# VHH binders against Outer membrane protein assembly factor BamC (bamC), part 13

Target 1, 338 residues: Outer membrane protein assembly factor BamC (bamC), of Kangiella koreensis (c7rcp6)
Amino acid sequence: CSWFSAKDGTEDIDDRYMKSQQDLELQVPPNVKQIEVQDRYRVPEGVIITNRNAKGKALSLDPPQLLLVGGDGVREDSEQSHPTVWVRHQDTPFMNYVSRFMMQKNIPVISSTEKQISSDWISDEDEDIFSQYIGSYNLDGQRHKVTLEIIGQNANEVAVQARNTQSQRLVDDKWVTMNTSKTVASQFLNAFLGFYDTERTKEARERILEEGTINVSLGTNSQGQIALIAERDLIAIWEHLPSVLEDLNLSVSDRDQSAGIYYFNVKEPETGFWAWLWGNDETNAKVDMEPGDYQIHLAATTYGVSMTFKDEEGNLLDSNLVTKIYPEFAASFKSRGK

## First folded at step 4 (VHH)

Design n3 (framework vhh_surovatamig_d1)
Fold by ESMFold2-Fast, scan of step 4:
Parts: C-alpha cells; sequence; structure tokens
Structure n3 (fold): chain B 338 residues (1-338), chain A 122 residues (1-122)
C-alpha cells in the first residue's frame, strides 16, 4: 500500500516495523520465559505418516544431507567432501567467533590453532547442536568429536568446514566406535552459523548505538525497496539529517517526526554568466537531482535506519538515481560523526 | 538479567480508560522494539501492539486501532499502553514483551514480564 499525504502521518504506514496483520495467538508452556511464534501451516511429522508404515520408511532412509542456516552472506561450497560454507566476513579474525561459540556452548576443546579448533566429546543429547528426526540410529546414548577449520579466505569471505572426526555409541555401559556422519557435521556447522549471525548482529547494534562515525551504505528497506542504510539510531539520524541536507545545498521545507519524513527542495540551478559572476554555482545542489520537491522516509531496521527517497507525490525514486546520489549523502553523514 | 515489570491494571467499566506501564532493566532498552501481548481467560497469547526502538513506528492489532496508544520513554526505560474505549473483550492479562527482531530472531518475543490483569466489566 502507498500513502501520499503531507503532514498527516500516513506516508509511513507501509514502512512500519510490525503490521497488524501479524496478529499472533500463542500458547506458552509453563516454564518458558521466551515466547515462540509458531507457523500455523507447518506439516506435522510422524502422526500423518504412521499409518503409511512411516516407521519402517524412516528407518530405511539415508540421513539428511547438509542443512544450512538461511541468511545473507552464507553460501554452500558443494565441491568439498565435508560440509563447507563461505561466510561474508571482512573485519576481525574469524576464529574469534569460533572460539566464542565453543565457550558459549561449553564445548570442551582439545586443540586450537589460528585456523582450526577440535572438540572433545559432545553428547548427541545437546539439542542446540544435534537433533534427529530419522530413525533411532542417533537417538541412543551417543557422543561425537567435531572440528571447525578455515580452509579458504578472500577479501570478502571465509570458508569454514566442519568435520565429524569420531563418533561412539553406548552399548552395555561401554562406548563403542561407530561411523561418523556428515549430518552430525552439518548440524554442528549450522549451530555455529546461527551463533555467528547472532553475534555479528549484536556487534552491528552496538556500533549503531556508539557516539561516532555515521556509516551509510546502499541497501534496502523493510519492503525490499532501495534505500540508504545508516548504522546509527533513528534519533541520531533524525537530528543530523538537516545538517546533511544543508551541506548538500538542499532546502528542508518541512518535517514530520511522527511519520519519520523529511521534506526537501532541490532548487533550480542558477547557471550561466550571471550565476557564475555572483558565485551561485557554489550554492547549487551538490547531488545530481532534478529541481523539485522530494521526501526522505526514515524507518528503523535490523541493521540501523533506512532512508527511502520519494518524489513530491510519494513515488519511489529510480534506483539508478538513488545509487548516483548515495556517495554524496554517505560522505556528508560520515563527516558528522567522530 | 533481563527484567520487565508491568503495572496499571485493574477493574474498569466498559468505555473507560487505563494506562499500563512497564519498567525495563538488565538490557539496553533503547536498542529494542517493544510489544504488548495479552492473554484473555482460557485463550492463548495475542499480540496487541509494537513500538520501534526510537518510538517513531507503531503497529496495532486491528481490534484496538484507534483505541489504544503504545508509547515509550527511553530515558526512563519505560513502555506504556494507553487504553481508551475499553470493551469486555479487552479483559486479559497484559504482558510487556521485548521484541528481538533486531537480532534477526523475528518470530520470538525473547522476554516478557509477569503481567498485569485488566478486567473490563460493569
Amino acid sequence: as target 1 above (338 residues)
Amino acid sequence: EVQLVESGGGLVQPGGSLRLSCAASGFTFSSYAMSWVRQAPGKGLEWVATISYSGSEKDYVDSVKGRFTISRDNAKKSLYLQMNSLRAEDTAVYYCARDDRFLKTSGYFDYRGQGTLVTVSS
């Protein structure tokens, strides 16, 4: 839905954080302090297929192949013999996250290098790491050893591989060696990737809250539309935006804080001999935009604040135009930080 | 440890008003979206309203739109729900809940308080 009304607060409705159609009815277990939102259309496992000899079919099925956490910046490396993913990572030593994961999950470490970490025995009863829905071959008392290793790296990505190096099952109160499983390795890798995503998101949030440089990148708003993403809280962006617009020789004509909208004007350029004579080329807009009235819609996002550009009527600006003006806005915001 | 404490519930006549408050501690309140969730007698939990971390964006379940207003005070680490034109069907225990969408865990309210009872009856 598109809302196009100045000063009435309706333009921001389609950019709201949570919509009323997300009205959720939940059943909360007695001992749970966290509330889980359920998908109403999930297919039940077991009951429906029991009358179809599902028990026999489940026991004869191969273990599930690699299951990876869905998310931006993670891709599978299918050419490797063991579960491997390329993770978008540029700033800090990647192994620091692996070490924190092992510590957070209380996984005993028997060896650690700058590229590899190896666990001691981990019980398959740890549902944060291991869960099985096929047959009973992994439901008995079992324990596994796993490794995480950096097997490749480039400027933007790190390749991390998981291996299940040893497995044992409990037979007559004695641990007996059993075959290792790529499913165990995949589940361990998935558990790490979930931890990694959570940690990186927390770090991004702390960066947004810091008093410092305002970083702006090109991205998308909550509706998948092109936007500038500022890595600061909404209040800071709201307070700095007038100065940014002024620095770019754009005139703020109005603002609606409740709707999160700034209205601004791009003036007709005063070019030619007379404009040159009076120095008006030094006051012309510093961004290549057609003269007219525009809107910037601000909305909180997972990674900061989205700034969505619209024309006077509330229509989205062309993505090529937004991409073109992005560097000047980014530079101006950056100069407002420390 | 994260703690959320609700207050302001009570008995009110149909058409009346109540203001619920929630005091937060143990986390950076201004970094999280916050929600109000309710549970009517014999029913499951129902989401009522959400407010973004800055307070600029607000959403409501359709049945309370125009009647309820969610707000927050980040300096006081407090969340509020102004409830006007109350109806018998608004009778429920109201919970303050932390919305962890910022952590890419949308689908979970990762913490809630113990609740405050609102009874709308003549």
Scores: ipSAE 0.000, ipTM 0.112, lowest interface PAE 19.6, mean pLDDT 71

Design n4 (framework vhh_6qgx_2)
Fold by ESMFold2-Fast, scan of step 4:
Structure n4 (fold): chain B 338 residues (1-338), chain A 124 residues (1-124)
Amino acid sequence: as target 1 above (338 residues)
Amino acid sequence: QVQLVESGGGLVQAGGSLRLSCAASGFTFSRYAMAWFRRAPGKEREFVAAISYSGGITFYTDSVKGRFTISRDHAKNTVSLQMNSLRPEDTAVYYCAADRWGYDLSTESEYDYWGQGTRVTVSA
């Protein structure tokens, strides 16, 4: 209908731009994983290194090809009943890569959640999925449904599990149900891992080529509050901010990816005779801020990302203070924090 | 200020080709993932194709794979959809969309900006 079409045509894009900055819940999708970092714990709690080789389960798969750019970064969890790996992943929502894999390989999806994606029927003739790292596989006339699910996560890795949920064989032009296979699940998982490694490698190269320096200017967020404006996408700023904070001798105490918030601490400067004599520039914060806890609220905008500074209680920092610390933050973003 | 303007729609016979274009302005185009969605008469809007902000990654719905090609031109701030071997089932209004976050490119609700659409009619 014309009235229906007119509604879309009269929508104020500027109003959407303003709204996106005012509601932090809209800046980070609800299904993005929340990451908690505890910088106060400086001692290792002990980590058991899991053997990356198949432990006691023989898979009908060739080992994944070693890619120079991807390196290690993947370890098998042979304690699980279904094919499972822990993948080194720290910065962006892992399900983004699962979704991209499904879409790029044209795998039909019947359901998707924050931690699980389920396929519709996939033909065994799809060599990109069922033969990338496998020898001869006799699945002529078969089709399968598979799922990928995040079953665990820690600070630097994500556990992803593959399951073959349904299988059928073609008999006299009719599809007949057959037993599911862990081999099918393993083949699917390996196809995803190959995609993931290639994707991350490609993104890293494209980022280097296209990003150049990250320009940060002093401006305002959608609410008219003073903010630093970075001319990059939200994912890039989210990924670079920890490095920037580290370069400025600021410690990240927590982060809330769903809300788009980084929490950081400004340490008390070292005081005393040696601080007076030598200046202690090596360990002191490079920005002139009072010691305490602070927040940086990220919001995507039409022209980049706004970074709004707040104190421990969530109150906006004084505009004079934000103006004062801006040069150091801008310089660090230009150097990408290292 | 932010605008996505589609063009290139029209009437074509089955088996023919059309090239849709979307001109973007008012935002940092190179930082956004771009996509094409379509709405057929009497149906819901569905995903067709998407391209990452770098242009290095492309995504297609199964029904158009091998027939449609999405591309982008950063210098011209445009995204294009080359549609070959068109079928009557491809008849729809095609929409250009931009996603600054880039999360789950096939999900309609994740897109920040939308064009008004361009109509494609494929005769049998």
Scores: ipSAE 0.000, ipTM 0.133, lowest interface PAE 18.7, mean pLDDT 71

Design n5 (framework vhh_6qgx_2)
Fold by ESMFold2-Fast, scan of step 4:
Structure n5 (fold): chain B 338 residues (1-338), chain A 122 residues (1-122)
Amino acid sequence: as target 1 above (338 residues)
Amino acid sequence: QVQLVESGGGLVQAGGSLRLSCAASGFTFSDYAMAWFRRAPGKEREFVAAISRSGGYTFYTDSVKGRFTISRDHAKNTVSLQMNSLRPEDTAVYYCAAGYDWYRSPSEYDYWGQGTRVTVSA
């Protein structure tokens, strides 16, 4: 009778504390199809969720924070009258991404400055720009003008705001002015964010191909627990890890982009006639681990990325085991992508 | 010139089977992971299945696990998708894709085929 039903499993962050739809930081109507985004930064269809406004105080600590392009690092600015998000961004001028978005989506531009770009008319029939509702297509014959503007910036983030500045609908073959909509602005902002995520992920992949080897050392994460420390940014490690796992004959079973977790499986070693015939070493794991399911948790640090290994239950792996498998992981990370 | 050419699409009744094939040329096939995506009328492009560069790992979206099987043949530079127990919901244009690694996002793939249509009737 003790524990007969089931053990209390892993804590599900969404278990009891699932917010109602109205409590979500929803920028897009619930039935709207979203633009395609990178699979590692996937967001649920019909919703964009930004992190609730960060605490109004910047901490001087170097916490292990997961910074995923597109997924993590986008938060809503609810104090603004127009759709606005803070996007984690460093390195290059943010407007370069806005300009590329306009160009690649063939959006006509009326004006462009260092902090603002304004479109000419965009048809609401453009599925890449304006999300369509399942079973309810947007009214034919509408067109909109939109503006993207940088309204704030700090060392780690850029605040980008979308405004629908003009809208018209087609009546008897004539364009007639109609009210602008925050929904149109939100859809446009969502389209840009999806593009931005895709471009940043592509750039991270290209940097891995161009910059060569990744150094990995044995160390500790921010909690003092044993971890592998990779001397690259989080995006680069996230992009390269699948190839490392494949090289080690480890089966990737899932990815959780928002949590920064890779799930993988160590298969039972092949034994018997077929293993003898073909050589079981060709498909068996190249690391000495017990068969089963495992997790790798990624977290950004001041000097790179920590990779913390856990078992199926979410318990830390024995430090002796992590030390034992470290050389094979380090060797695989030294190999360039191709 | 890089080219991916799909074949094997058609009309089939629910519960039936189809085998899609994709022939690759113009790049080193063994250096690329291969995937199948589909786009149904009124929907966005959806991940279906992927196979690693070595062929040692296969990945599937939940709705097709146990029904579809992806495979590759390095000697013929082909990737195939065996589709069993087909459902009306599987009706879509199916696309072959090649990328450095497998991903659920279409934007991470370098090369794409033109697509082959699959229609599953009730």
Scores: ipSAE 0.000, ipTM 0.141, lowest interface PAE 18.1, mean pLDDT 72

Design n6 (framework vhh_7qbe_3)
Fold by ESMFold2-Fast, scan of step 4:
Structure n6 (fold): chain B 338 residues (1-338), chain A 120 residues (1-120)
Amino acid sequence: as target 1 above (338 residues)
Amino acid sequence: QLQLVESGGGLVQAGGSLRLSCTASGFTFSMGWFRQGPGKEREFVASISWSGGYTYYADSVKGRFTISRDNAKNTLYLQMNSLKSEDTAVYYCAADLRYGYTSPEEYDYWGKGTRVTVSS
């Protein structure tokens, strides 16, 4: 029986994708986990995402879709007296994300304006606030009030500042005032940034699916091997892959629908007078691969469809080669959206 | 099996600079630098996401160290400026294959380390 089926295959891949989306909604990204610095005599300062380094992006056209959204970046504003970051944001009202964060984490709100939200007491009795995912934001016997405020904006960025405005500790069954902490403010800001990144990633995925655009990222298959990940159903990828290969001047030599395999050929580059006269690139492969026969293995995965590259003998292609050819495949798939 | 190889360590005077490199034998997602000083436990220094878009630094190195990566070369870098005697340690490269960001306890792959000695 064929694991590739219009009716059953679509339902199966959609179920897996929905589970992945649910996990993404409920989980805080790993990047929000508190990184512990050894300090035995003081509560460590919370780790703020200090820089979205555009330099690293220059090494690859698209980041992995799992945790990153193109255009979203965070940098620290160390000149401010309170924890502050500049977040890349251009489209919707930024405070909508702050409001959704407060609501999802069941954080009580005392006041809200278009640029500022102030919490009521957040205590250790609120076990779902900041959970295990953000590490050492420990409300054990403590309660805090915090504020998130937009303190600046430009065409591409919004500056968000966190303040710990009031703090109390439980002593002999009574709440007693204690000093506020920049550590508490930093941990709260880090929790929000993790939520914001997750929410924006989810919205980007939903837009891609709604527009019919086929987005491809570099990632891994279910066995942990390097693969291209297409955020569409298996039927769509199966139907579009021949056109993608053709755009890249790669010839489909065979296909095995039941196994989910496309076989393709990379031709020897054309030489001689006519290739020179009429354009050397007309029939030459658009990807830097040795001439020969290759395979693409398709499988449903948590984030869509994995495309694993193999040589004619069925051996995995080197990860550096897959990384090298990825940009051209990604660009071709984007042009195949509905 | 993934292998990580660090290089660039050595002896340097206080106030000096060193650049550490770590080459991976294959694909990695999140990567980071850790160090272990004489008689101390291993501590976090810096980490970087796969795209290089997000970086984290320990407070003790912020403003002095810069982490970067070159995915085409499978190489991680640590540019260390304004070195202090407290920076003397064996520096370890760490990597994960499954996640774009990883806590220090969750890195599965580690190099053997490169020694940095900062003289007064």
Scores: ipSAE 0.000, ipTM 0.120, lowest interface PAE 18.6, mean pLDDT 71

Design n7 (framework vhh_6qgx_2)
Fold by ESMFold2-Fast, scan of step 4:
Structure n7 (fold): chain B 338 residues (1-338), chain A 123 residues (1-123)
Amino acid sequence: as target 1 above (338 residues)
Amino acid sequence: QVQLVESGGGLVQAGGSLRLSCAASGFTFSYYDMAWFRRAPGKEREFVAAISRSGGSTFYTDSVKGRFTISRDHAKNTVSLQMNSLRPEDTAVYYCAAVRYGSLYYESAYDYWGQGTRVTVSA
């Protein structure tokens, strides 16, 4: 009864999640918005003309730019005339990462295909894209157009090439065409590679959290009673629970799978001289519970599995105790998912 | 129990239109992002379209962009896919799917799946 009243007066965790997700939807990740935004970009009918092959052009003073190699997953293709890297990539469309990069950096796109994306003008003031090289790349009032293209692919790798297709400098408030630079292309490619590595790392963490990690939160069971809610199916929680209890130095005394009940014991802590010899942390329960026999009742819910704690007589444990032991159970389940 | 029930599939001539619907029950619909996937005979499931839980964002695979429109109705707990200018290549079983915490881009991230509804586009 008190649980019903408390629940009505307390913000629902799912309502908080929805509100947060609604607010985050206004700030949707670049990867998600990128597919929609690309539909609105103009695709020019013509080809991008550059002054790269023109004879008699002014020589660029840009220094050579080394491509940033992000560990064992990226290698430079030095045989290409333009900055090119081979990136370890499988399973998903590589261009999704390119398009997400363009969106996150607010780079306007004038052309996109399955293998190529071309930017509109990018200011040289953008430190996220163009690093300023001490002594040479220091000229305010330049802007560049760049292209990223997949020029090759095998089972394990994708070859990505960057080209600076147009460059201009500001002269008396007028944009004047200037020679393109491999340094600009390399800086752009490096910016993308940094983005790609960050996204891959984030996605790997998300996969661990979603596929292998067992997330446990405080909530209520179907009867409105306090419970731990595990975000996995009943079979998975049932199979992992013995290891969780063992990690917490709790002894499983019995189990009834048809009823969904685990019986466990909290032992008396070792004390005195013998506790020093054996080590209190090695044998004592890692949760703050009185010694005795307890039950965990598992039931499937809309959002996962509820784990309701009861004492030896089958009486519900109070919310203060369940809240107190929650962090240790949550940590143990999280480490057992994968 | 969670249930996703698709309807609206059938036979249609190339250039025609179909509207698929997916009725959701047994979970809090407004907390889930919804998507449509399809599978042609002998092929793997592929992403078609998705709509955010707020309905404020929609996502489409390139081959259906401009032809298909995904929408959702929170009052009816439904997600719909309006399919216009249908092509023989659109022939497949179409699946409704729901995801709460996972990425919209990965089939394995989806929590719940419907049984599918068949769409056949004649040449």
Scores: ipSAE 0.000, ipTM 0.134, lowest interface PAE 15.8, mean pLDDT 73

Design n8 (framework vhh_8h5u_2)
Fold by ESMFold2-Fast, scan of step 4:
Structure n8 (fold): chain B 338 residues (1-338), chain A 122 residues (1-122)
Amino acid sequence: as target 1 above (338 residues)
Amino acid sequence: EVQVVESGGGLVQPGGSLRLSCAASGFTFSRSYYDMGWYRQAPGNQHERVAIITSGGYTNYPDSVKGRFTISRDNAKNTGYLQMNSLKSEDTAVYYCAAVLYGSERYGFDVWGQGTQVTVSS
């Protein structure tokens, strides 16, 4: 497949990255992976959550984050005295990422528990790590001890807090105690969050390339239009889509590899004696769509493949319709991957 | 702009060897934490991961090629390699190179090549 390349089948994320650097205050698009996780582990919700999801009224949102690949799922906890964020996290122990961060950045550790890790002195003697994770805060002639601690957890999120526990400055070749800084704690927390996001992105990419079940969720494509997001590489989705369409009793009428488009037809349900005789339920479309010709546009993304549905004229299908047919497509894909 | 190009594929007899190369342009392996991998797709089969090497040099292989294939990278030449030894008929496939950007920045992207054909036949 000559067309399967980063440029031909992939949405151009370089332009989005450069644009987001200029427009710091712009809102980020929805995180498809975050939406899927939220659906799987949703706690029993009250009227308040339903109202937020339905209309966005009375919505109390944290300030928009800088544009991240796939979003970050992080919100500030302003109720705490020390820098604290709630990070969307499930499945694995969160402290594994904290420990990995400390090791990769070569930060000396004096104590570690299941909920807290404490650094030894971080000083300018460790030049290979200094400016990487403390940022613009000048550590020249200073040294600090910092802790990261899990202070709370719910079904979907972990609260992580940073504290600068000790600080010293070099005066006349001697270390002298100085006041700790919430700025140092905030810079350290931000450095960890950047590492965490990078690791999670790597893990998400590995899942996409893994052999097995193909997970499909509702989300958006690079243009912010509603799409199904399949967590596999473009080649796999291209090859499995005909079988998925066949399973749903949809007939593939054409395909355009160069454009990444599948064309399919929804047949009109048969009526009369022969429909009764041959079992129309076995041949009629399994999705509630009007008879006619449709298109699926595929594009590779960092977290998988976006599948955007269009009618025969090339117009986007209504979001209500895409939402309605999603469960059947997701179920059909889930059986693929072997 | 950013791209990778595979080379070194061809026809080889069972038990033979081939070395595939993956040349990157528009980005550098040495400046960012790039992981790279080799993937293959055989006729009538699904794609599968063949080998991964991280920016730190850690490698991983599926059991089907472990001990026969070796992945490596030369960051100075901006090139990745797959050394394939003791080739079998079931290794016949189109082989793809991929590079994934990771780093202290909160952004990432991936690059895939067009593939190179490897045929193992008598």
Scores: ipSAE 0.000, ipTM 0.141, lowest interface PAE 15.9, mean pLDDT 69

Design n9 (framework vhh_7yz9_2)
Fold by ESMFold2-Fast, scan of step 4:
Structure n9 (fold): chain B 338 residues (1-338), chain A 120 residues (1-120)
Amino acid sequence: as target 1 above (338 residues)
Amino acid sequence: QWQLVESGGGLVQAGGSLRLSCTASGFTFSYYDMGWYRQTAGNEREWVAFISRGGSTTYADSVKGRFTISRDNAKNTVYLQMNSLKPEDTAVYYCAAIRYGTSYWAMDVWGQGTPVTVSS
């Protein structure tokens, strides 16, 4: 009945985790490259992508694509015959996120197992965000059935596939079968991925709230260089850092999860008459740093996570600068993203 | 110390009723969405009912109108009221909770299951 030993098991797990994350730091490239990426923890839950007023026009001009493919933790499986993505997910019942998605979007469910969920007929409904992505200009008089299925998994990822299983159109008050569409399936998958991203952001914030605040202090990394030390595990800091950066009005430009690096930009402050009129402090960085590109390197330590600041070239930031910006970073971590 | 403990299963005749209970300990129950799943020999675990943190409920078509899921946050307990039971409802019933999606900081919990047998 004892499936987990807190004392012995926790110690062994901590050692393996810390070593693995430190090994990733060694893969840091010698040259800094800036790549635009989507931040899966930046979009707050309840943000409406307002295509409702232009839904039909947008769908006819620009077919939907997988929205989070190429972002942190999501990659496309182009070898499959149906829309499929690999999503970073471990040691949790992934289907609970799918079930929650169906429930929140009022999508009727006909069956659900630990690996598959199937909808009943879905038609156009004003408050259903999923219906905006179903891939039809003429949802009036159309209905579709869709499924999400776990088709594979590895230690770090779950493969999720969407299928449009049945489609019908209304002709003279009778439902007539029509061809299914991979576009409908892709739009359904896109809606789920957006929901999943938002839920993970909420859960990360709730974990911080329930487990207590993240304490951040000034210290040194494993190389003896100045760093901010967060008294949590690497996954928690990785998940919370985007919210901290957003709170400080810093723009994430790239992420390298394997190397433990966040790349961010400090924008030039707005000055002059328009800044006075429009309130330039709403978007200006809350930390006193010169405009430019910067890096935060995360590494697991025995008692937490080191966050080492570097410039665009990969050179360490001056210790006086790190000390100067420390209070704002520490406050943001303690505020749970506000 | 995060635990879910199911109770209330047993033997019942077709057309009868059972109430399953699942009591949570070691975590803040009100932060979790809760669900009931069931498994028959040789089949995958099948979702039965789901209740959100806010109290919204959803049901699998096979049990809709017969089963009711509810929760009592003061008692850290989720319930499944099963009415008009059929032999096809014979299964081991599992309680589940999910909060966090990280492997190292995983706060997800599953119960050990409670068997339900419906005689014809």
Scores: ipSAE 0.000, ipTM 0.282, lowest interface PAE 13.8, mean pLDDT 71

Design qa2 (from q5 with S57I K101D; framework vhh_6qgx_2)
Fold by ESMFold2-Fast, scan of step 4:
Structure qa2 (fold): chain B 338 residues (1-338), chain A 124 residues (1-124)
Amino acid sequence: as target 1 above (338 residues)
Amino acid sequence: QVQLVESGGGLVQAGGSLRLSCAASGFTFSRYAMAWFRRAPGKEREFVAAISYSGGITFYTDSVKGRFTISRDHAKNTVSLQMNSLRPEDTAVYYCAAHYDGYYLSTPSEYDYWGQGTRVTVSA
């Protein structure tokens, strides 16, 4: 059959069964290591609990609920009882983004279906999910379970709703049930929306490569060092690099595929009689580099492949030099993708 | 050299079972989501099942739910597809695919690496 979006369907019985069995093996949640945060937690000055305050609630510093209102392509659905937004979305299964969010943020999953993902316990120390302000004021020694669910869709939009389904507080080394919070649900939804926007931006850039063009930009490798970033997979860059080097009049001297390294040589420029006879610009390197031996180290990244330049000794090339040679490498790669 | 090598295909009678395996090498397996696709004669590639890089999330196409189970083994750099209650309509070449960053996608063009396929034939 032809593939259709995984938007509508039944719960994944096998997936739920497997996760439920693992959860049932655990009588208690995973131990959380002792955290230094509690020793530095500051209580607002001037909080006094008197007999008249016993009839009411203590003063609290709760953060706003929905924080990511007004983003491009996102609108709030205030008709719903739980935090809900309509997100501009077409062409791909929306749950792919929810799944990636859960995995990237290391959120444990208890069940997943085509329309709903449910977390296992999430610690209040996770500031990527819960804002620092919430952790400081509301979430010390707490853990929460949350769900994201597709509750509606049309040709242009998907409605995603967040629910805080269970909450517990640590009291005398025991987890005690507490009331769920729409604030927790809203912060979780906001964290997902920020992730979603970032992923869609990345995918839009990657779609430009559908026509086979190899785009190269200046950026950094996974270690924060200057590199050229090629927007193709590692195998494609490995296969095209020899032709790129040849186009630039650089001689490939060796390759180590297991390490992801290309070795190349920059020749001494020709001058005098031979330059006059054969054409100096036909044999000289097209990049402004000192004669010698160099290395290009390839590594897969989120945006493609990083190409890190090193000298014969394995030392990083100067960032000014990498910036200077970038245009010629970018032009050569772009022509190779056609 | 990046490779995905499928095995376990063959001829089986309707109602029978097969276990497909995909051995991965040449990349950091634990960072990739893995999926199975299939192609019947004269048709385009169809999504079958996917598993996230951690193994925490699985997804199946409706026609195989409750019959197929996808799993992965990080120590062996393998992904497996257990196929039960096979039907003649499951006859296809099955492909293993890898996608960086751990999410599953139903679109073939989004996957970074592909195996060469293993043939499954289900007789009536």
Scores: ipSAE 0.000, ipTM 0.119, lowest interface PAE 18.0, mean pLDDT 72

